# Ledger of designs, part 3: VHH binders against ENHANCER OF AG-4 protein 2 (HUA2)

Target 1, 142 residues: ENHANCER OF AG-4 protein 2 (HUA2), of Arabidopsis thaliana (Mouse-ear cress) (q9xer9r771to912)
Amino acid sequence: EAAISRDAFEGMLETLSRTRESIGRATRLAIDCAKYGLASEVVELLIRKLESESHFHRKVDLFFLVDSITQHSHSQKGIAGASYVPTVQAALPRLLGAAAPPGTGASDNRRKCLKVLKLWLERKVFPESLLRRYIDDIRASG

## First folded at step 13 (VHH)

Design n04 (from m04 with S100T)
Fold by ESMFold2, last read:
Structure n04 (fold): chain B 142 residues (1-142), chain A 123 residues (1-123)
Amino acid sequence: as target 1 above (142 residues)
Amino acid sequence: EVQLVESGGGLVQPGGSLRLSCAASGFTFSSYDMSWVRQAPGKGLEWIGTIYSGGSTDYNPSLKSLVTISRDNSKNTLYLQMNSLRAEDTATYYCAAGPTDYEEFLESGFDYWGQGTTVTVSS
Protein backbone atom coordinates (compact mmCIF):
# COMPACT_ATOMS: atom_id res chain seq x y z
CA GLU B 1 0.00 0.00 0.00
CA ALA B 2 1.72 3.06 -1.47
CA ALA B 3 -0.61 5.48 0.30
CA ILE B 4 0.32 4.08 3.75
CA SER B 5 4.06 4.43 3.08
CA ARG B 6 3.57 7.95 1.63
CA ASP B 7 1.47 9.13 4.59
CA ALA B 8 3.89 7.63 7.12
CA PHE B 9 6.82 9.41 5.48
CA GLU B 10 5.01 12.75 5.35
CA GLY B 11 4.03 12.40 9.02
CA MET B 12 7.63 11.62 9.97
CA LEU B 13 8.80 14.83 8.26
CA GLU B 14 6.58 16.87 10.60
CA THR B 15 8.47 15.57 13.67
CA LEU B 16 11.92 15.17 12.09
CA SER B 17 14.80 15.97 14.41
CA ARG B 18 18.58 15.94 13.95
CA THR B 19 19.03 12.64 15.76
CA ARG B 20 20.34 9.59 13.98
CA GLU B 21 17.23 7.69 15.12
CA SER B 22 14.75 10.24 13.73
CA ILE B 23 16.58 10.56 10.41
CA GLY B 24 16.97 6.77 10.26
CA ARG B 25 13.23 6.20 10.64
CA ALA B 26 12.39 8.71 7.91
CA THR B 27 15.03 7.10 5.68
CA ARG B 28 13.48 3.63 6.09
CA LEU B 29 10.08 5.03 5.12
CA ALA B 30 11.57 6.76 2.06
CA ILE B 31 13.19 3.48 0.97
CA ASP B 32 9.81 1.76 1.35
CA CYS B 33 8.22 4.46 -0.83
CA ALA B 34 10.69 3.69 -3.63
CA LYS B 35 9.41 0.10 -3.71
CA TYR B 36 6.05 1.55 -4.81
CA GLY B 37 7.60 3.82 -7.44
CA LEU B 38 7.21 6.95 -5.31
CA ALA B 39 10.83 8.17 -5.18
CA SER B 40 10.09 11.26 -7.31
CA GLU B 41 7.14 12.13 -5.07
CA VAL B 42 9.32 11.81 -1.95
CA VAL B 43 11.99 14.08 -3.43
CA GLU B 44 9.32 16.59 -4.50
CA LEU B 45 7.97 16.58 -0.92
CA LEU B 46 11.46 17.26 0.40
CA ILE B 47 11.95 20.13 -2.05
CA ARG B 48 8.60 21.66 -1.08
CA LYS B 49 9.31 21.28 2.65
CA LEU B 50 12.73 22.87 2.19
CA GLU B 51 11.36 25.74 0.08
CA SER B 52 8.53 26.52 2.53
CA GLU B 53 10.64 26.15 5.70
CA SER B 54 11.35 29.48 7.40
CA HIS B 55 13.76 28.18 10.08
CA PHE B 56 17.36 27.76 8.92
CA HIS B 57 18.15 25.00 11.41
CA ARG B 58 15.12 23.02 10.17
CA LYS B 59 16.36 23.31 6.58
CA VAL B 60 19.59 21.63 7.71
CA ASP B 61 17.65 18.78 9.35
CA LEU B 62 15.78 18.19 6.08
CA PHE B 63 18.99 18.26 4.07
CA PHE B 64 20.58 15.74 6.46
CA LEU B 65 17.58 13.54 5.65
CA VAL B 66 18.34 14.00 1.93
CA ASP B 67 21.90 12.90 2.71
CA SER B 68 20.70 9.81 4.58
CA ILE B 69 18.30 8.74 1.81
CA THR B 70 20.96 9.32 -0.84
CA GLN B 71 23.74 7.44 0.91
CA HIS B 72 21.58 4.46 1.91
CA SER B 73 20.15 4.25 -1.63
CA HIS B 74 23.64 4.47 -3.13
CA SER B 75 24.95 1.66 -0.95
CA GLN B 76 21.92 -0.61 -1.45
CA LYS B 77 21.78 -0.13 -5.25
CA GLY B 78 18.47 -2.01 -5.88
CA ILE B 79 15.19 -0.21 -6.52
CA ALA B 80 16.12 2.64 -4.16
CA GLY B 81 19.48 3.22 -5.84
CA ALA B 82 17.98 3.14 -9.32
CA SER B 83 15.42 5.80 -8.41
CA TYR B 84 16.74 8.01 -5.61
CA VAL B 85 20.29 8.54 -6.83
CA PRO B 86 19.34 9.96 -10.25
CA THR B 87 16.28 11.75 -8.82
CA VAL B 88 18.28 13.53 -6.13
CA GLN B 89 21.01 14.34 -8.65
CA ALA B 90 18.48 16.06 -10.92
CA ALA B 91 17.01 17.94 -7.94
CA LEU B 92 20.29 19.16 -6.44
CA PRO B 93 19.98 22.76 -7.68
CA ARG B 94 16.55 23.09 -6.02
CA LEU B 95 17.54 21.17 -2.89
CA LEU B 96 20.74 23.17 -2.32
CA GLY B 97 19.16 26.46 -3.30
CA ALA B 98 16.59 25.97 -0.57
CA ALA B 99 18.80 24.37 2.07
CA ALA B 100 21.92 26.52 1.61
CA PRO B 101 20.74 29.86 0.25
CA PRO B 102 23.09 32.81 -0.27
CA GLY B 103 23.15 35.62 2.27
CA THR B 104 24.40 36.36 5.75
CA GLY B 105 21.67 34.48 7.65
CA ALA B 106 22.41 31.09 6.06
CA SER B 107 26.18 30.93 6.57
CA ASP B 108 25.84 27.98 8.95
CA ASN B 109 23.54 26.19 6.48
CA ARG B 110 26.10 26.53 3.70
CA ARG B 111 28.89 25.21 5.93
CA LYS B 112 26.87 22.15 6.96
CA CYS B 113 25.71 21.40 3.42
CA LEU B 114 29.34 21.66 2.24
CA LYS B 115 30.29 18.94 4.73
CA VAL B 116 27.67 16.69 3.14
CA LEU B 117 28.80 17.46 -0.41
CA LYS B 118 32.40 16.65 0.51
CA LEU B 119 31.33 13.29 1.91
CA TRP B 120 29.42 12.56 -1.30
CA LEU B 121 32.60 13.38 -3.22
CA GLU B 122 34.68 11.01 -1.08
CA ARG B 123 32.14 8.20 -1.46
CA LYS B 124 31.62 8.79 -5.20
CA VAL B 125 27.87 9.17 -4.84
CA PHE B 126 27.63 11.56 -7.81
CA PRO B 127 30.00 12.54 -10.64
CA GLU B 128 33.05 14.34 -9.28
CA SER B 129 32.82 17.32 -11.64
CA LEU B 130 29.19 17.93 -10.66
CA LEU B 131 29.94 17.88 -6.93
CA ARG B 132 32.99 20.12 -7.26
CA ARG B 133 30.87 22.66 -9.15
CA TYR B 134 28.25 22.76 -6.37
CA ILE B 135 30.97 22.97 -3.70
CA ASP B 136 32.54 25.92 -5.54
CA ASP B 137 29.17 27.61 -6.04
CA ILE B 138 28.33 27.44 -2.34
CA ARG B 139 31.77 28.72 -1.33
CA ALA B 140 31.36 31.65 -3.72
CA SER B 141 27.86 32.53 -2.49
CA GLY B 142 29.01 33.66 1.00
CA GLU A 1 37.77 5.06 32.19
CA VAL A 2 35.43 4.35 29.31
CA GLN A 3 35.51 0.68 28.38
CA LEU A 4 33.72 -1.48 25.83
CA VAL A 5 34.60 -5.17 26.14
CA GLU A 6 33.33 -7.69 23.62
CA SER A 7 33.01 -11.37 24.47
CA GLY A 8 31.50 -14.57 23.09
CA GLY A 9 33.75 -15.06 20.07
CA GLY A 10 35.40 -18.31 19.08
CA LEU A 11 35.15 -21.20 16.63
CA VAL A 12 31.79 -22.15 15.12
CA GLN A 13 30.85 -24.58 12.39
CA PRO A 14 29.15 -23.34 9.22
CA GLY A 15 25.39 -23.04 9.68
CA GLY A 16 25.78 -22.45 13.39
CA SER A 17 24.75 -19.58 15.63
CA LEU A 18 26.63 -17.35 18.04
CA ARG A 19 25.76 -14.57 20.46
CA LEU A 20 28.25 -11.79 21.18
CA SER A 21 28.11 -9.46 24.18
CA CYS A 22 29.61 -6.01 24.75
CA ALA A 23 29.94 -4.82 28.35
CA ALA A 24 30.08 -1.05 28.71
CA SER A 25 31.37 1.12 31.56
CA GLY A 26 32.50 4.68 32.22
CA PHE A 27 29.71 6.47 30.34
CA THR A 28 25.91 6.70 30.35
CA PHE A 29 25.17 3.64 28.20
CA SER A 30 21.45 4.38 27.76
CA SER A 31 22.24 7.79 26.19
CA TYR A 32 24.34 6.40 23.33
CA ASP A 33 23.56 4.82 19.98
CA MET A 34 25.33 1.45 20.01
CA SER A 35 26.65 -0.32 16.91
CA TRP A 36 28.29 -3.55 15.80
CA VAL A 37 30.99 -3.38 13.13
CA ARG A 38 33.12 -6.24 11.78
CA GLN A 39 36.39 -6.54 9.93
CA ALA A 40 37.40 -9.66 8.04
CA PRO A 41 41.18 -10.21 7.80
CA GLY A 42 42.65 -7.92 5.16
CA LYS A 43 39.30 -6.21 4.55
CA GLY A 44 37.75 -2.91 5.50
CA LEU A 45 35.23 -2.26 8.25
CA GLU A 46 31.67 -3.44 7.59
CA TRP A 47 28.83 -1.93 9.57
CA ILE A 48 26.40 -4.58 10.85
CA GLY A 49 23.77 -2.49 12.55
CA THR A 50 22.85 0.07 15.18
CA ILE A 51 20.47 0.06 18.12
CA TYR A 52 19.58 3.64 18.98
CA SER A 53 19.29 5.10 22.46
CA GLY A 54 15.52 5.16 21.89
CA GLY A 55 15.49 1.41 21.25
CA SER A 56 14.82 1.13 17.53
CA THR A 57 17.26 -0.65 15.19
CA ASP A 58 18.78 -0.29 11.75
CA TYR A 59 20.72 -3.03 9.95
CA ASN A 60 23.02 -3.45 7.00
CA PRO A 61 20.47 -4.76 4.45
CA SER A 62 22.81 -7.55 3.33
CA LEU A 63 22.93 -8.92 6.90
CA LYS A 64 19.43 -8.04 8.16
CA SER A 65 18.02 -11.59 8.00
CA LEU A 66 21.07 -13.10 9.76
CA VAL A 67 21.54 -10.79 12.76
CA THR A 68 19.63 -9.30 15.67
CA ILE A 69 20.93 -6.48 17.87
CA SER A 70 19.55 -5.87 21.33
CA ARG A 71 20.56 -3.93 24.44
CA ASP A 72 19.91 -4.26 28.15
CA ASN A 73 20.31 -0.81 29.69
CA SER A 74 20.01 -2.22 33.22
CA LYS A 75 23.17 -4.27 32.59
CA ASN A 76 24.95 -1.78 30.30
CA THR A 77 25.27 -4.57 27.75
CA LEU A 78 24.89 -4.70 23.97
CA TYR A 79 24.21 -8.02 22.19
CA LEU A 80 24.64 -9.41 18.68
CA GLN A 81 22.85 -12.62 17.75
CA MET A 82 24.16 -14.20 14.54
CA ASN A 83 22.55 -17.15 12.75
CA SER A 84 23.32 -19.36 9.75
CA LEU A 85 27.00 -18.48 9.92
CA ARG A 86 29.19 -18.88 6.84
CA ALA A 87 32.93 -18.88 6.28
CA GLU A 88 32.75 -15.26 5.06
CA ASP A 89 31.44 -14.23 8.50
CA THR A 90 34.91 -14.91 9.91
CA ALA A 91 35.98 -11.53 11.28
CA THR A 92 36.81 -9.48 14.32
CA TYR A 93 33.57 -8.03 15.72
CA TYR A 94 33.64 -4.65 17.45
CA CYS A 95 31.08 -2.75 19.43
CA ALA A 96 31.11 1.01 19.17
CA ALA A 97 29.31 3.90 20.84
CA GLY A 98 28.34 7.01 18.93
CA PRO A 99 26.58 10.29 19.50
CA THR A 100 22.84 10.50 18.88
CA ASP A 101 23.22 13.74 16.91
CA TYR A 102 23.37 13.22 13.12
CA GLU A 103 25.76 16.13 12.46
CA GLU A 104 28.12 15.17 15.30
CA PHE A 105 28.27 11.61 13.97
CA LEU A 106 29.02 12.88 10.44
CA GLU A 107 31.92 14.95 11.78
CA SER A 108 33.51 12.66 14.36
CA GLY A 109 32.18 9.13 13.89
CA PHE A 110 32.10 6.78 16.89
CA ASP A 111 33.29 8.12 20.24
CA TYR A 112 34.29 4.77 21.75
CA TRP A 113 35.40 1.40 20.37
CA GLY A 114 35.90 -2.00 21.95
CA GLN A 115 38.99 -4.14 21.39
CA GLY A 116 37.03 -6.69 19.37
CA THR A 117 36.27 -10.39 19.68
CA THR A 118 37.25 -12.85 16.95
CA VAL A 119 34.74 -15.21 15.31
CA THR A 120 36.07 -18.00 13.12
CA VAL A 121 33.63 -20.05 11.01
CA SER A 122 35.26 -23.23 9.71
CA SER A 123 34.60 -26.89 9.16
Scores: ipSAE 0.800, ipTM 0.897, lowest interface PAE 0.5, mean pLDDT 91
Fold by OpenDDE, last read:
Structure n04 (fold): chain B 142 residues (1-142), chain A 123 residues (1-123)
Amino acid sequence: as target 1 above (142 residues)
Amino acid sequence: EVQLVESGGGLVQPGGSLRLSCAASGFTFSSYDMSWVRQAPGKGLEWIGTIYSGGSTDYNPSLKSLVTISRDNSKNTLYLQMNSLRAEDTATYYCAAGPTDYEEFLESGFDYWGQGTTVTVSS
């Protein structure tokens, strides 16, 4: 059952788009994975997808999925909240590094990641000091 | 002029059901993700669920087993069915239209809101 959920989530990543519907579907699958204790594996999978993705716009889509999973988990609490929020926080350097890599070609990615970070700050998803640090880092890299 | 008009609210006995409608006009209904949101007295907004333009649905996990959202694009109408109502379900229920794009929604939220219809669950 865990494997089925994991595979379903991974499959959804292949067809991920920037629509709320697509990201919502993937988010639901991620939440299901958390029920089977797969939150860390899901985040690692997302990191790998981000790191291996050659298209900048797809990196943004994947990071928006990270945002959706994180915010959903933050608001809904439960197993997902207890799993994804700390896991994403711990993995945030890698997530941001992959979603918004250095270089002029990733300027839009940096801008969009910055939007998400500011939203997280506003909604107190993660510690303020941590988010402000990453916000400053992204700004400095631009 | 854009309008979202909710209807079907009223007094409901505990254990009863609500059936709400939201009539949309002034915009391309089928191109929007439609959501139901409610606000209980003294509380913040609570998301109930969304039916996307593609037809799939998402529900608040705390309400999922009791809620069905549907839409009729030919009638520009959104529906909410909620069963087994409790006093805690007393609220003003709003329909809202949001963009299908995730980034746009992050930036501006819902584009259009109804005025709401009130449901009171009381014996």
Scores: ipSAE 0.888, ipTM 0.950, lowest interface PAE 0.4, mean pLDDT 95
Fold by ESMFold2, last read:
Structure n04 (fold): chain B 142 residues (1-142), chain A 123 residues (1-123)
Amino acid sequence: as target 1 above (142 residues)
Amino acid sequence: EVQLVESGGGLVQPGGSLRLSCAASGFTFSSYDMSWVRQAPGKGLEWIGTIYSGGSTDYNPSLKSLVTISRDNSKNTLYLQMNSLRAEDTATYYCAAGPTDYEEFLESGFDYWGQGTTVTVSS
């Protein structure tokens, strides 16, 4: 059920790695959660994990998971696409603020998040003007 | 020299089943994520699914009920089992190998591609 899927997703976040397999498994669980109307809860959990994460490299892993969920949902028709794409769009200020913060310690984070935003531009995942604004903001911060 | 060679294509009747193979050489097969991709006549590429180096699978949700991907690392071979085939499944089927790292895959995509094997579903 919904509660089992949510708990499985949270557990997967604790062992998340930068491999396509790890991110793919977490993505599948997130897509399953959307079938129960839990996309906002999943995105909020991701925001909270990003905000509490002290290791910069793990912030990147979590943002790559956001990318994977977003791209899979964008390419699919149906409930997943209708729920995650708008939900992630609304959460981008918090997601990027946590994943790609200003300061000398997070310059690699900003570079990697910029690569994702540029791919989203190329693939027209979100409105162009919104993506260009976030790209400019990140470039200006470091 | 790296090679990916697909086989098992041909003519099959609607409702039938087919198993495709992809023989790999020239790289460490067990260290790669392996994928199947198809291209119907006059259409673009359509991702079918991926079996990761760790053994788990992900599928195009439109095709998930029709296909099963497996690998045999001792034989350096990737497989695609297709069931309940329809005329719309007529396509050239390609195997592809990609890096396990998420960021590397975002940058470069698949490292190696096969030449494809043609499946025709017709009565």
Scores: ipSAE 0.817, ipTM 0.906, lowest interface PAE 0.5, mean pLDDT 91
Fold by ESMFold2, fold request of step 14:
Structure n04 (fold): chain B 142 residues (1-142), chain A 123 residues (1-123)
Amino acid sequence: as target 1 above (142 residues)
Amino acid sequence: EVQLVESGGGLVQPGGSLRLSCAASGFTFSSYDMSWVRQAPGKGLEWIGTIYSGGSTDYNPSLKSLVTISRDNSKNTLYLQMNSLRAEDTATYYCAAGPTDYEEFLESGFDYWGQGTTVTVSS
């Protein structure tokens, strides 16, 4: 069932859109993957998809999925919270570097990622000092 | 004028079932994601679940086995079926409408709320 969940998640990423339904569906599959111990594989796949994505708007869609997985995992107990929250935290430099790169072409990406980081700060999803550093870094790069 | 009107609340015995309705008017119902949210006395809001405009559902994991959300776009009506009710399910139940776009929902939350209907689970 692990391989089925992983393949379903990867397929969902190919058709991901910015709707709550699309992101919600992918999030449910990601939570199922954590049940089988695959949270690190899911996050690595998201990093690779973000890094290989050439379209800035698609990078935002993928980062909104990261937000959805993180928020749902943070609000839950059990294996999803234990695995995704620390795994995403460790991956933030790569996730943000890909989703919100410096330069004039990605100013919208940086703004949207900042909104997510500020929400994570308000909800205490990650340590405050960590989030403030990423927020400052993105502000400085724009 | 936008309206969301919940109905079907009332007194039910423990172990019983209840079906709530939410009648919508004044907006394009089929274009919205619809949610149920409840508030027990003295507690904060608790999200129950969402049925998206495309028809799929997402539920609060702690409530998933107890509830089913459905919608009838031809009647502009949202439904909540609740089973195996317990005293802690006593609450005011609200329907809410939000945008389908993830970013818009992240920024502004629900666009419309109903007035709520009360459910009391007691002998």
Scores: ipSAE 0.816, ipTM 0.903, lowest interface PAE 0.5, mean pLDDT 91
Fold by OpenDDE, fold request of step 14:
Formats: structure tokens, C-alpha cells, sequence
Structure n04 (fold): chain B 142 residues (1-142), chain A 123 residues (1-123)
């Protein structure tokens, strides 16, 4: 069952779009994976996808999925909250580095990642000091 | 003029069932993701679930009551079927329309809200 959930999630990433429906479906699968203790593996998979993705807009879509998983986990608590929130927090440098790389070509990515970080700040998803640091870093990289 | 009008609320006994409706007008209903949200007395807003424009659904896993969201685009109507209702399900229930784009929703949230219909679960 764990393997099925993992494979389903990975498969969903191939057809991921910027729609709430698409991101929602992928989020549900991620939550299911967490039930089997796969939260860390899911986040690592997302990082790898981000790092290997050549299209900037796809990186944004993947990061929006990270946002969806994170916010869903934060609001719903339970196993997902206990798993994804700390895992995403620990992986934020890699996630942001991949989603919003340096360079003029990724300026829109930086802008959209900043939107997410500011939302996390507003909703107190992660410690304020941590988020503000990342916000400043992204701004400085532009 | 955009309107979302909820109906079907009322008093029900514990264990009972209720079906809420939301009639939409003034916008392209089929192009929106539709959600149900509720607010219990003295509490904040709680997301119940969403039925996307494509027809798939998401539900709040924290809800103990059985809920089913459906839509009829030909009637511009959203539905919420609730079963096995409990006292803690007492709330005002709102329908809301949101954009299908994730980023747009992040920025502005729901575009339209209903006035709400009140559900009271009591013996």
C-alpha cells in the first residue's frame, strides 16, 4: 500500500499543473504517503524533481505543491502535520534554491516563491525569524 | 450581479441527515471551483470541502460527519449532503466560489461568498 501511494504520487507529478484541482490531487496523495511514514521521502522526491526540472514555470508549480502540502498539513494537524511541516522546514534551503535559483531568468520564480513565503509568515506556518531570513535571501539573489 | 444563495438549513436531531443547496448566478459557474465552509458559534471559519471545476472533490479529514459535495452545472447548483449529524456540526454553512488557478487563489482567495444557511443539530 505504501509503494502504491508513493508511485501514485510520483506519477501525479508528471501531469502536475497550476490548477487547484491538480495540486489538490497531488496533495491528497502526499497526505496518504504520510500515513505510511513516507513524508521525508516525498519531500526528497519533490526536491529532486525541482532540481532536475528545466522549465521555470514547472518549478513554480512544484513549489506550489510544496505550499499546498505544507499548508494542508499545518491546518489539519495529525500525522501529516507532524511529518510534513518539520520536514519541509528542514528542507527549505534546498527547496527554495531549486525553485528560485539565482539569475535574471528566474526572477518570476523568486517573486512567486516570495508570495508563498509571505503567506507562510502571515499564517505562522514556520518561525518568523526563519521565514524572514529566507525572504531576505531571495530578495538579495535577484 | 453575482449571487450565491444557500438553502436547506434548519433544525435536525443528532444522527439525522441534511442536504444543503447553493444556487449560483451572475457568473460562469462551471468555470469555478466550489467550496463549502462553515462557522460554528464562537469559532472561526472551517473548510468543509471543495468540488473542482473538473469534478473531483477534496474534503476536510477532520470532519467526523459524513459529507458529500456534488454539483450540477446545468442548474448552476452546488450541494452538500451531510449524514450522521452531531451537535458540533451546528454552524452557519457557506458556499464559496474560487478560481481554478492556484496562484490566483493564493492571492485573493474565494471570489464570491453566499450569505450562509444555518444548521442546528439538537435533540
Amino acid sequence: as target 1 above (142 residues)
Amino acid sequence: EVQLVESGGGLVQPGGSLRLSCAASGFTFSSYDMSWVRQAPGKGLEWIGTIYSGGSTDYNPSLKSLVTISRDNSKNTLYLQMNSLRAEDTATYYCAAGPTDYEEFLESGFDYWGQGTTVTVSS
Scores: ipSAE 0.887, ipTM 0.950, lowest interface PAE 0.4, mean pLDDT 95
Fold by OpenDDE, look of step 16:
Structure n04 (fold): chain B 142 residues (1-142), chain A 123 residues (1-123)
Amino acid sequence: as target 1 above (142 residues)
Amino acid sequence: EVQLVESGGGLVQPGGSLRLSCAASGFTFSSYDMSWVRQAPGKGLEWIGTIYSGGSTDYNPSLKSLVTISRDNSKNTLYLQMNSLRAEDTATYYCAAGPTDYEEFLESGFDYWGQGTTVTVSS
């Protein structure tokens, strides 16, 4: 059952788009995975997908999924919140590094990642000092 | 002029059911993701669920009451069916229209809001 949820999530990543519907579907599957203790594996999968992705726009879509999973988990305190929020926090350097890599070609990615980080800051998803640090780092790389 | 008008709220006993409606006008209803959001007294906004323009649905898994969201594009109407209502479901219920694009929604949230309809669950 856990394996089925995991595979379904991975499959959804292949057809991920920037629509709320698409990201929402993937988010639901991620939440289901958390019920089976797969939160860390899901985040690792997302990191690997980001790191292997060659298209900048798709990196953004994947990071928006990270945002959706994170915010959904944060707002709906439970198993998902207890799992994904700390997991995403710990993995944030890798997630941001992959979603918004250095270089002029990724300037739009950096801008969109900054939007997400600022939203996380506003909504107190992660510690303020941590988010401000990453915000500053991304700004400095631009 | 854009309008979202909720109706169907009122007093209901615990365990009862209620069906809310949201009549939309002034925009292309079928092109929007439609959501229900509620606000209980003294609490923040809580997302109930969304029915996307494509017809699929998402629901807040934290909801203890059974909810079903549907839409009739021919009538520009959004519905919220609620069953097994509890006192904790007492709130003002809002319908909201949001863009289908995640980034746009991330930036500006819902484009349109209704005035809300109040639901009181009490014996």
Scores: ipSAE 0.888, ipTM 0.951, lowest interface PAE 0.4, mean pLDDT 95
Fold by ESMFold2, fold request of step 14:
Structure n04 (fold): chain B 142 residues (1-142), chain A 123 residues (1-123)
Amino acid sequence: as target 1 above (142 residues)
Amino acid sequence: EVQLVESGGGLVQPGGSLRLSCAASGFTFSSYDMSWVRQAPGKGLEWIGTIYSGGSTDYNPSLKSLVTISRDNSKNTLYLQMNSLRAEDTATYYCAAGPTDYEEFLESGFDYWGQGTTVTVSS
């Protein structure tokens, strides 16, 4: 049950693409994992995948998955909302540090991640003061 | 000219079933992710589900047991089967087409919308 859901999610990360179908499939698996109390494990896996990923475009794909999980969990509010929203909030420095690093090579990454943060601000996914701080930090970096 | 035209709406008894169709023209239907969205009177838009160009489906969890989405690419037609209808399912039902790319969808949302077809669930 739990192990099957976790393994399916991990496998989906290995083949993740920037399509709505691929990201949607991975999101469904992440929501299932939350039902087994595995939201923190899912977020830690995403952090590790982001930190170990050498290709900047892949880092963006993984962050789009974080966006999908976060927004679906925020909308539903149930088990997923109670676990993913606070867990992603706590992990956001590591997630953004890996997905949108400073420097000239990652300017496109920062731009795309900023777009997601601005959407989260509009949708009130996280506290406004927190999101504005991250937005300002990314704009000031690199 | 791109068109999405829903049909099949009408009056249905509680507990009944209804199948809606969305006829598409003016674009490459098989290259789009297709969605159903509804709006109850006085309410906001509620996403029902999406059938991707690759054939898999995602549903609003609150509606998953009541709906089935399918597509026939040879007829450029999207379908919504609804079962066990309740008064709260009274709404205008829209079909919508969006790009398959996540980033593009995030930026632009749905590219095309139908005019809607009205379903009324009433004794």
Scores: ipSAE 0.811, ipTM 0.898, lowest interface PAE 0.5, mean pLDDT 91

